VHH binders against C4-dicarboxylate transport sensor protein DctS (dctS). Designs and how they scored, part 28

Target 1, 216 residues: C4-dicarboxylate transport sensor protein DctS (dctS), of Rhodobacter capsulatus (Rhodopseudomonas capsulata) (p37739r437to652)
Amino acid sequence: TLAHELNQPLAAIASYAAGGLNLFDQPEPNLTMLRQAFEKMGAQARRAGLVIRRVQDFVKKRTPQLAALDLSEVLAEALSITAPVAREHRVKLASLIEGRIPGVQADRILIEQVLVNLIRNGVEAMAEGPRTGDDLTVRLARAGAAVTIEVMDRGPGISDAVAASLFDPFTSTKSEGMGMGLNICRSIVEMHHGSLSHGPRAGGGTVFTVTLPVPQ
Key: E = the ipSAE of ESMFold2; O = the ipSAE of OpenDDE; V2 = 0.75 times the mean of E and O plus 0.25 times the DockQ between their complexes.

## First folded at step 24 (VHH; framework vhh_7nfr_2)

Design aa2 (from a1 with Y31D; at its last look DockQ between E and O 0.01; V2 from the best seeds 0.00; counts 0 for: pae E 16.7 > 2, placed apart)
Fold by OpenDDE, look of step 24:
Structure aa2 (fold): chain B 216 residues (1-216), chain A 118 residues (1-118)
Amino acid sequence: as target 1 above (216 residues)
Amino acid sequence: QVQLQESGGGLVQPGGSLRLSCAASGFTFSDYTMHWVRQAPGEGREWVSVISSSGGNTYYADSVKGRFTIARDNVKNTLYLLMDSLKSDDTAVYYCAAGLYYDEPDYWGQGTQVTVSS
């Protein structure tokens, strides 16, 4: 998985850093070994960068093909794709479609990817921290001239400190995050003239909200 | 053809203000994150600020936070950087850049020189 490809070099960087620190704490630090550790960290960082670039290229190479899109279908597909990981972590996926959902002008593949990423992130949040429940619920509804997709998890929530950097273009807050970063998700949504936001879920957890405009 | 053209640079005294502009053409401006990046003489490129495609999110380097303001006009296809309380250390060539994502610009301008000197 993309996440695995990213986590490997990051884990390696952390390992080399730890090793470097251990070397540094020696009475006579081996400077050659220290240099090597730093060089290896740099190499792994570059590797991670290439993985990210590959993802970016994938998104970029695809001229967004905006077409009338049934979000209910996309949601169903996204839930199907994420069902295995949810089961693995004993998360119950649920969907709620409220009312008639109008079609949006969107790229099916990109929006599907956003939903998959958000759902996976939610499942991971529930897996890593204390849970307030066992369900991850996706709610699809119309809100005036827009459609909202809410991905609601029962994880530990997002602290203010983490929230401040959640969409930081240069920092990754998740050590084990799957898929494309939230920053990329936001970019995709914004390309569709929508928005991506987050907030607390009643009873505990986090809600990520994708808003997409309805064609006039 | 994609074009980014910076303007508004010049010589200013410490404590002074400048407003940079970047005129964009050849791509759908409103779909791109926009960046300001600067390079001082003998130094590497330093990221300064980024604004989301919609303008809803902005980020700043610590070195300019509280002093610089990034803005965009998607109707005019123009990016702005308001620079207040300028310091000598702000002296650099300032580049406008565009990207689909926050972290890596795809297109770059030619840059505009900003010199802060007494």
Scores: ipSAE 0.000, ipTM 0.235, lowest interface PAE 13.0, mean pLDDT 85
Fold by ESMFold2, look of step 24:
Structure aa2 (fold): chain B 216 residues (1-216), chain A 118 residues (1-118)
Amino acid sequence: as target 1 above (216 residues)
Amino acid sequence: QVQLQESGGGLVQPGGSLRLSCAASGFTFSDYTMHWVRQAPGEGREWVSVISSSGGNTYYADSVKGRFTIARDNVKNTLYLLMDSLKSDDTAVYYCAAGLYYDEPDYWGQGTQVTVSS
């Protein structure tokens, strides 16, 4: 099962972390062994990332299981998941929840993956080019009969030529080839009867906007 | 000679409780990170729980979190797994394992069978 495949790298990470703390507590910590413990933890984190990628490929092909969903909770989880990559690139993650956000009918797993992919896209855009600041902000707000989730980065922005093919599976402005994730994100949002759009961020960067209907 | 000897397995009904023990000898127990790992017939190994040498850090698989408790007694050189609210899915051979500092466990016990049957 998915839980089994994730438990293996998580257990290994826990073991290397415990071993690293044991080494750190010695009177003369062996720095070579400490480095090895951290390197092995990193390898297991990458292995867990491959398992997560397999889940993303699976969700591309499945029908959403809609239920009442608190988007603020999903956003908090997505920010937690992306925090390590944001720290690696010195990006400050922030959220802004404006007012009371009504529940939506959505598949928690699929919406979480959309948010994770969009946040990673923004972090990587800020890592690879000129940036106008170090903050990536996710704004959650109600707009009439819909809820909007805006992922706002400070990267170089998107040209009109790139924008025309942005959701092509093999088009990317990034070294990691994020085009695969964006077309999946659009498909997931459309399966929820919403939309995924983009535009410039005031003051520089890009805003990706997920719009989801509120039941009425 | 390093030895890890599990005990306390057996047959239990769903919802029951069981305590596994692992007696350690042949190494300085208090220096080692200790593990419980289980393997159901025909399945791969599943890491159930991990505890640091001092006991300050623990890990539980999501499948057992809130139901199982790992503990160690560094005076008696014994590792424990307290299992509550057992389910049929917990049926497996449970292994005790020991790792030094920074690597995968170097030493493994022979395992003890836990069977949860209606």
Scores: ipSAE 0.000, ipTM 0.251, lowest interface PAE 16.7, mean pLDDT 79
ESMFold2 (binder alone), look of step 24: mean pLDDT 88; pTM 0.890

Design aa3 (from a1 with Y31S S54R; at its last look DockQ between E and O 0.64; V2 from the best seeds 0.00; counts 0 for: pae E 11.6 > 2)
Fold by ESMFold2, look of step 24:
Structure aa3 (fold): chain B 216 residues (1-216), chain A 118 residues (1-118)
Amino acid sequence: as target 1 above (216 residues)
Amino acid sequence: QVQLQESGGGLVQPGGSLRLSCAASGFTFSSYTMHWVRQAPGEGREWVSVISSRGGNTYYADSVKGRFTIARDNVKNTLYLLMDSLKSDDTAVYYCAAGLYYDEPDYWGQGTQVTVSS
């Protein structure tokens, strides 16, 4: 899974850092082993970067493969994938599934990556600016002939000026190293015959809403 | 074989209008985001306008906002650019392009020349 692939290098970095500090604290530190600990940390950091790049490249090249999809399973996986970055920034991830959620026609991999990107965007907004709370909640509900997925953060919100340019095609290059941009997310959702929108969250923050049609 | 064929370019006086067309074949046009990109003499490429696969979302460069209109006809597999209030700075080769995602075209046309001169 993507969560496992990202957690492995992070856990290895933490382990080598702890081991390196233990070596550093010995009465006569073994400098060869200490150097090896630093070299292994660097290698694992590069491995994490390659995992992220591989996922981005795969998503960009993938043609949507629509099939019946249980969105609650996709949400659970997206929350698992984003849990480490949320913990790093002390963001509490939660989900709310309201009622019976019908299946949709969607590409699991592409929709999962949209959700991961929207959750990471919310976590990073909460890390970079003032917060109105520590919770990021994803709500899954049926709205008539559609299912909605609302990614609700407690960050600083979106100014009117920023809102006008959120989906500009060339703004997405800013997030190249952190995942796909909102413009790419909108394109993926549109290929699924849905929509991606945004608005204020009650009590502060932003809501990004993915709307997907329910087959009849 | 994928093909994008631009037409409708030509010589026009300042303040005039042109309608560019791009006929598409060899791919599922209705699934692609479509782009108009121009290149003026001695300049790099400028993204003029972009339209989503369903036509619901559009982008315009600041230099053309309020003067140009992008549209698509998914039945005829044709992309359009209505250019109004043309200026000498709009002189360029205009390219039609198609991509599966909003930010990176996969296919490019050969271009059509637009010249705005008195």
Scores: ipSAE 0.000, ipTM 0.333, lowest interface PAE 11.6, mean pLDDT 83
Fold by OpenDDE, look of step 24:
Structure aa3 (fold): chain B 216 residues (1-216), chain A 118 residues (1-118)
Amino acid sequence: as target 1 above (216 residues)
Amino acid sequence: QVQLQESGGGLVQPGGSLRLSCAASGFTFSSYTMHWVRQAPGEGREWVSVISSRGGNTYYADSVKGRFTIARDNVKNTLYLLMDSLKSDDTAVYYCAAGLYYDEPDYWGQGTQVTVSS
């Protein structure tokens, strides 16, 4: 799975980092071993980057394949994929599933990518600016004939000026290779006959809301 | 082979109206978002408008919002841009473009010249 492919290099990086830290704690740190650890971390990071780029390319060229989808599973995968970056920035990921969630007709790969991107964006927002808390919470709930997925961060929020161009075509605020832009996320969600919106989070932060229809 | 062919451009006075068309072939038109992008002399490309694959969602640049209307006919594989209340600043080559998503187009037309002048 995509999650597995990404988690492998990330886990390796974490492992090498832990090993490196242990080496630093020695009375006479082995510099050769330290260098090797860093080199290996770099290699794994590059590998992860390639996986991400491959996914991006795939998504950009792929026609959606809709099937019955358990969003709880997709959410779990997305959280697993983003857990390493969240830890790196001392963000606590939390999930809240409210009630029974019906299946949706959706493309698993595309929806997973949307969630990964939104979670990552939230983590980055919390990392780059002042934060109002340490948690990024994803809430999954049924809302009538739809299911909502709310990605709630504790970052600095989104200014009106930024909000105006947040979903603009051809606009990327992120470095290439770190993920899909919000405009692509919107496209994906709309292909599923859903909607993507954003608003302020109570207490500070931003809420991105994905709404997907439930089959009748 | 993918083809996008713009038409409908020309000279118009300020306050006038034009209707641009884009004929598409060589790909599944109904699966793509369609875009209008313009480029004025000496300027960079400016995104103007985009319409979703099924036409349910439309978006506009602030500079044209309220004046321009994007539409599509998936049976005829044609994209349209209705331009009302034209201004001198609207003078540009207008390009039709197609993409699977709203990020950037995959295919481009050759463009049609729109000149707004008294």
Scores: ipSAE 0.285, ipTM 0.653, lowest interface PAE 1.3, mean pLDDT 90
ESMFold2 (binder alone), look of step 24: mean pLDDT 87; pTM 0.888

Design aa4 (from a1 with S53N; at its last look DockQ between E and O 0.73; V2 from the best seeds 0.00; counts 0 for: pae E 6.3 > 2)
Fold by OpenDDE, look of step 24:
Structure aa4 (fold): chain B 216 residues (1-216), chain A 118 residues (1-118)
Amino acid sequence: as target 1 above (216 residues)
Amino acid sequence: QVQLQESGGGLVQPGGSLRLSCAASGFTFSYYTMHWVRQAPGEGREWVSVISNSGGNTYYADSVKGRFTIARDNVKNTLYLLMDSLKSDDTAVYYCAAGLYYDEPDYWGQGTQVTVSS
């Protein structure tokens, strides 16, 4: 799985880092071993980058394939993929599944990408600005003839000025930290006859809402 | 094979109207965002308009906003551009383009010439 492929190098990096720290704490740190640890971390980071690029390229070029999809599984995978970056920024990921969630007709890879992007954007928002809390929560629920996925962060929110251009395809000056890939997310969701919206989170932060129709 | 074929271009007087069409084939039309892009002589390509997969969302360049209307028929695999109140500055080759995402088109047509002149 994509999650597995990404988590492997990330876990390796974490392991080498931990090892390096242990070496560093020794009375006589072995500099050769430390250097090797850093080199290995770098190599794994590059590997992870390649995997991500491959996935992105694949997603961009692949013809969408809609099939019956369990969104709870996709959510679990997305959370697994984003767990390392969340930890790095001291963000606690949480999921809330409300009730029985019906299957949707969707492309698993594309929907996973949307969730990963939204979660990542939320984590980054919490990392770069003042935050109102430490949790990023994803809520999955049924809403009539649709399923909703809400990605709720505790970041600084989105200003009106930024909101106005958040999904504008002609706006090139998006700050590197906010809204990366949102146009792609919107495209994917619309491809599935759904919608992507955003709004303020109670208590502070932003909620991105993905709505997907349930097959009749 | 993916094909995009523009039509409807021509010579029109300032203040006039034109309707461009783009016939698409060789891909699942309803999965793609559709774009109009134009290129005037000696200038670079300029994005004109984009329409979402379902047609629910449309975007326009400031230069054409209020004058141009983008539409699509997913049953006929056809993209349209209604151009009203045409100006001399609208003179360009107009290209139809298709992309899975809003950011970059994947496929391009050959273009159709639009000339606005008195």
Scores: ipSAE 0.378, ipTM 0.730, lowest interface PAE 1.3, mean pLDDT 90
Fold by ESMFold2, look of step 24:
Structure aa4 (fold): chain B 216 residues (1-216), chain A 118 residues (1-118)
Amino acid sequence: as target 1 above (216 residues)
Amino acid sequence: QVQLQESGGGLVQPGGSLRLSCAASGFTFSYYTMHWVRQAPGEGREWVSVISNSGGNTYYADSVKGRFTIARDNVKNTLYLLMDSLKSDDTAVYYCAAGLYYDEPDYWGQGTQVTVSS
């Protein structure tokens, strides 16, 4: 599972961090072993990054395979996949399923990728800038002939200028932050005849909204 | 065999118009996002416009907004670029390209020359 592949390097990082703190707190710290603990943490972080990039490369080559899909199940898996990185940055993941959610025609793998990327972007925004709280909430609801998935973070928010840059289909970026993967997410959602939008979260932060049509 | 074949280029005076076409074969055209990309002599590639697989979403580089129109016909497997109010800076080889995403396309045409000169 993708959750398992990511949990392993994150668990290793936690273990090396705990060991490093024990070494640091000794009366005479062994600096060589402390340095090794940091090096191993770095290596595991890079390995987690490679897993994420491999998944992105896989989905880039995939043509959509639309089928009836329960979005509640996909959301649960996406939360499981992102839970370790959220814990690392002390972000509390939550979900709200409002009412009965009809099935949609979608490719489970591609939609899971979208949710994972949006949740990760929110967690990273909350870790890398000022934040107004510790909760990231994903709300799933029906809006008439559509279902909406809102990924709501407590990060610094995004300006209209930053949003224009993040969603420009001609943009490439190696920068840390929200730019990673959003063009892919938008492409996937549009391949499903939906839309990806953003706006402010009440009380601070950003809401990314995925809208998918309900079959008629 | 995947093929993209551009046509409609040529010599035109500033302020003139051209319509480029790209005939596609060898793949399921309606699955692909389609692009127009241009390359002037001695320069790198400049993405001009992109249109979603259904045709419902279109995007343009700032340098061509309001002057160029991208369109597609998923029945005829053809991509179009209507170019109005042409300027000397629009002189380039124009390529059509296809990709599943807005990212770097998988397939490229051979290009058609557009020259805007007085």
Scores: ipSAE 0.040, ipTM 0.509, lowest interface PAE 6.3, mean pLDDT 84
ESMFold2 (binder alone), look of step 24: mean pLDDT 88; pTM 0.895

Design aa5 (from a1 with N57D; at its last look DockQ between E and O 0.48; V2 from the best seeds 0.00; counts 0 for: pae E 12.2 > 2)
Fold by ESMFold2, look of step 24:
Structure aa5 (fold): chain B 216 residues (1-216), chain A 118 residues (1-118)
Amino acid sequence: as target 1 above (216 residues)
Amino acid sequence: QVQLQESGGGLVQPGGSLRLSCAASGFTFSYYTMHWVRQAPGEGREWVSVISSSGGDTYYADSVKGRFTIARDNVKNTLYLLMDSLKSDDTAVYYCAAGLYYDEPDYWGQGTQVTVSS
């Protein structure tokens, strides 16, 4: 349903664009109706922005409600939520769950939002330009006293400029949504006593790693 | 009522050092990420540094990295900024800010003036 709310204006834009092209290709295009199609596309783009802001405002104001959480279940839900956006950009989503993953103390809503945001950022990175492949893989594994969640994309990677600005709360760039969303993700993870890091993916792309402690 | 009160600003020579403090009250300090933000005359606000709620993670703008140190004392509800090797470009009003997340701070102090001049 989060996917539904985020993708509804995208579907509407695609519909208005298709209808606008049909009007444009008529022998005598009706310019008034064509203008209306463009105006409706603009309105849907603004609606998408409002939906995103509402979700971010909800997440920002929530104090974590920690409880025992099965990360594999949350990952499955996050993959389901992001599947439509991944299909739109022809990205293959995959998961790799290595061994038995112990439960963690976490807020399901907040961790789900972290995973959705990291997956979406990877999909968008792969949509921007050259890719080294079409797969985005999320790996869930235990590393000693912690669980790691690695979101691995095949996009162009994080530029030095973006890497330098990841922690600036006032960054405003095309990757602002990625930078703003990554700062929210890092805050959520750190409130869960974990960490968020990034690095290159072997063979091209970026790996974002969430590390969460396992209860003693 | 949330209150953030900065102190420790003043006039220093280039190359000098200064320690800013921010006393916090009206909220559970140890739950909040704390920020230092500065504003030079006639310019917009510029992020300087941020520290996690536990104090375990610190981050700095490139312009101050290696010269400034952010710290917090969760027993005394106080945020600090230790500024070394000060430059004229560091002249600004310095604000203490608090937020649950590293992005938009929810609460702001009134600021303390730091002036670096010959």
Scores: ipSAE 0.000, ipTM 0.308, lowest interface PAE 12.2, mean pLDDT 81
Fold by OpenDDE, look of step 24:
Structure aa5 (fold): chain B 216 residues (1-216), chain A 118 residues (1-118)
Amino acid sequence: as target 1 above (216 residues)
Amino acid sequence: QVQLQESGGGLVQPGGSLRLSCAASGFTFSYYTMHWVRQAPGEGREWVSVISSSGGDTYYADSVKGRFTIARDNVKNTLYLLMDSLKSDDTAVYYCAAGLYYDEPDYWGQGTQVTVSS
């Protein structure tokens, strides 16, 4: 799985880092071993980057394939993929599935990409700005003839000024922490005849809501 | 094979109007964002307008905002650009482009010449 492919190099990096720290704490650190640890970390980071790039290229070039999709599975995968970055920034990922979730007609890879992007953006928002809490929660629920996926962060929120250009395809000066890839997310969701919106989270933060239609 | 074919270009006087069309084939049209991009002689490519896959969202360059209207017919696999109040600076080759996202398009047409001159 994509999650597995990404988590492997990330786990390796973490392991080498831990090893490096242990070496560093020795009375006479072995500099050769330290260098090797850093080199290996770099190699694994590059590997992870290649995996991500491959996925991105694949997503961009692949013809969408809509099929019956269990969103709970996709959500689990997205959380798995984003777990490392969440840990890095001391964000607790949580999921809430409310009731029975019907299947949707969707492209698994594209929807996964949307969720990963939204979760990542939320984590980054919590990392870069003042936060109102430590949790990023994803809620999956049925709403009539649709399914909603809410990605709720505890970041600084989105100002009106930023909101106005949040999905603007011509805006190049967006801070890396906010709104990166949102235009892509919108495109993907619209392709599925859904909608992507955002709003304030109670208690502080932002809620991104993906709405997908349920086949009738 | 993916094909994008522009039409509707020509010579028009300042203040005049043109309607460009782009016929698409060889891909699922309704899944793609559609773009108009133009290139004037000696200049680089300039983004003109983008429309979402469903047609629900439209965006325009500042230079054409209020004058140009992008539209699409997903049944006919056709993209349109209504150009009103044309100016000499609008003279360019206009390209139709398709992409899954709002970023760099995946497919390009051959372009149609628009000349605004008195």
Scores: ipSAE 0.033, ipTM 0.469, lowest interface PAE 3.5, mean pLDDT 88
ESMFold2 (binder alone), look of step 24: mean pLDDT 88; pTM 0.895

Design aa6 (from a1 with T33M; at its last look DockQ between E and O 0.05; V2 from the best seeds 0.00; counts 0 for: pae E 16.9 > 2, placed apart)
Fold by OpenDDE, look of step 24:
Structure aa6 (fold): chain B 216 residues (1-216), chain A 118 residues (1-118)
Amino acid sequence: as target 1 above (216 residues)
Amino acid sequence: QVQLQESGGGLVQPGGSLRLSCAASGFTFSYYMMHWVRQAPGEGREWVSVISSSGGNTYYADSVKGRFTIARDNVKNTLYLLMDSLKSDDTAVYYCAAGLYYDEPDYWGQGTQVTVSS
C-alpha cells in the first residue's frame, strides 16, 4: 500500500535519528557513525520524496475509476500515511466515525489523496501558526443522502482575504504546495459530484468538509 | 481517440455577440475540467475561462469577466462560451481544452477563429 511505502522510509529516518541522538549523548561520540546516520537519513528522505512524486504523477495522469468504496478504510489509510508528519509537529490525529457509514461510488486513490492533502494541510497550519489545541480530528458521518468528511485542525484559521483566493486557480497566494493541493482536492471532489467547503472550527481552527453523495 | 472540436467562430462587429461550442469525444467528459484559451496574432496563449467538471465553479480572466460566460452540457459532451460585448482585442483563435485539474490541460482542440472588426 501507499501507506506502507511511505511509512517505511519515514520510520527508517526516525530510527537513524534516534540512533544518532544516542551516539551524540556518548562521552566520545563516534563522528563516523554520526555521519553515516545522517547520510542514511538523507537517502531515506529522498526515497520518500520519490514515492510521493510518483503518487502525485500517477494521480494526475490516471483515469478515474469509480467503484463502491468504504470511506472508513480510506480514512484509516490516510491517517496512517499522515501519522509521521503529525508526530513530527506534535499533532495528535483522531478519527470519529458517527453511525453507520454507507458506501459511496468513488475512486479510492483520488479520495485517499484528498484526505491526505487535507490532513497534511491541517497539520502544517498547526505547525506554522498559533494553535488552539494539539488535535487534528477527522469526522466521518452520514448526512441524509450524502456522507461528510470533516478535517478539523487547531491552527490559526483562514482569514477572509485568504479564503477569497483559497480555491482560485489563477492566483496562488500561499506556498505553491498548499494552494495547488486544495485546488486538486476540489477538482477531485467535484468529479465525484460532491463538494468541498471550509469554515471555522469551534474553539479555534479550520474545518474542511468533503461531501460525497450516497448512491440511490 | 480524444477529440475536441471547436465551432461558432466568425466575423462580428464590435459590441456584437458570439457563441462558441466545443464537441468532445474519446474520454469521460464529465470527469474533466474544461477550458477556453485564446491566442491573438503575434501574442502568446491567454487563459480565458475554466469550468469545473460538474459545472459548479467557473472562473474568468479579468479581460473577459462580465462579458463572457462559460457553460457545459455533460449529457451532450459539449462546452460553450457565450461572448457578449465583443471588442477588437478579443480577436484571436479560441481553443477548447480539457484537463483533470486546473493546472494544465491534457487535451486541446484545433481552435476556431474569432474576428472582431468594424
Scores: ipSAE 0.295, ipTM 0.678, lowest interface PAE 1.8, mean pLDDT 89
Fold by ESMFold2, look of step 24:
Structure aa6 (fold): chain B 216 residues (1-216), chain A 118 residues (1-118)
Amino acid sequence: as target 1 above (216 residues)
Amino acid sequence: QVQLQESGGGLVQPGGSLRLSCAASGFTFSYYMMHWVRQAPGEGREWVSVISSSGGNTYYADSVKGRFTIARDNVKNTLYLLMDSLKSDDTAVYYCAAGLYYDEPDYWGQGTQVTVSS
């Protein structure tokens, strides 16, 4: 229910902001109710921050609990979690599940967080630079003894002009937004005996590829 | 498996030039942003320069802008730093580093000493 836990405080913030603006626009605004709206927004923002921190700490310190996992279900949940940020930036999320996808041995929570992070990175890349289209597509397919998950955006690719300040290794800003950094994603995938790679998308954009082994 | 090996450091007179190289292996060099970082005796590490994975964009610390040039060769998997008009303040161990998008560098070299004589 991680999507629900995060989307609830965000929806509450939006609701209190809308109510606060309605109060503000009254000829004689009730300042007590306006203050309460701001206080409630602040509390929900802190709750969202705690949810994010709990996920980051849980993922960073967790040893994988491998079990049979349906990657189609994990992908559906990741798309649900990222839908609000995609909608805000007018990004169309799509999935393509090619054929029958065998189960893998994986930790559902950890793989879900990898997918959420990769999708968010793609959405934010499309929001921050020129686009070759509005679709972010996640392709799930079997490739021999492995399953591949390709997160394909239509952003500018790896943009050096926008991201230059993020490359300073001595700043406190290691990543922006929800989720965890790509180093942690790669570590999680490797703990699952897989690999994480990236490269250009045909027609523009970036592809991040997660490869996970299929049990015999 | 990953290796970053710097070379080209040495002793040089003020106003002189050096070319540092960093040979990379064990990862897909062309996907990574590459950095030069230096550490003077008794000081913390100071970021010097970064170059995009394609080589199309470069950025420099104010302390070296106009004097240093970062470059890369994605065919040879090699990062360079051309250092001109060297000053005594440039004396440091110079490290190359590689990082993925939005993260601190994943990989660091061993460093090469640059000493600008008085």
Scores: ipSAE 0.000, ipTM 0.169, lowest interface PAE 16.9, mean pLDDT 78
ESMFold2 (binder alone), look of step 24: mean pLDDT 88; pTM 0.897

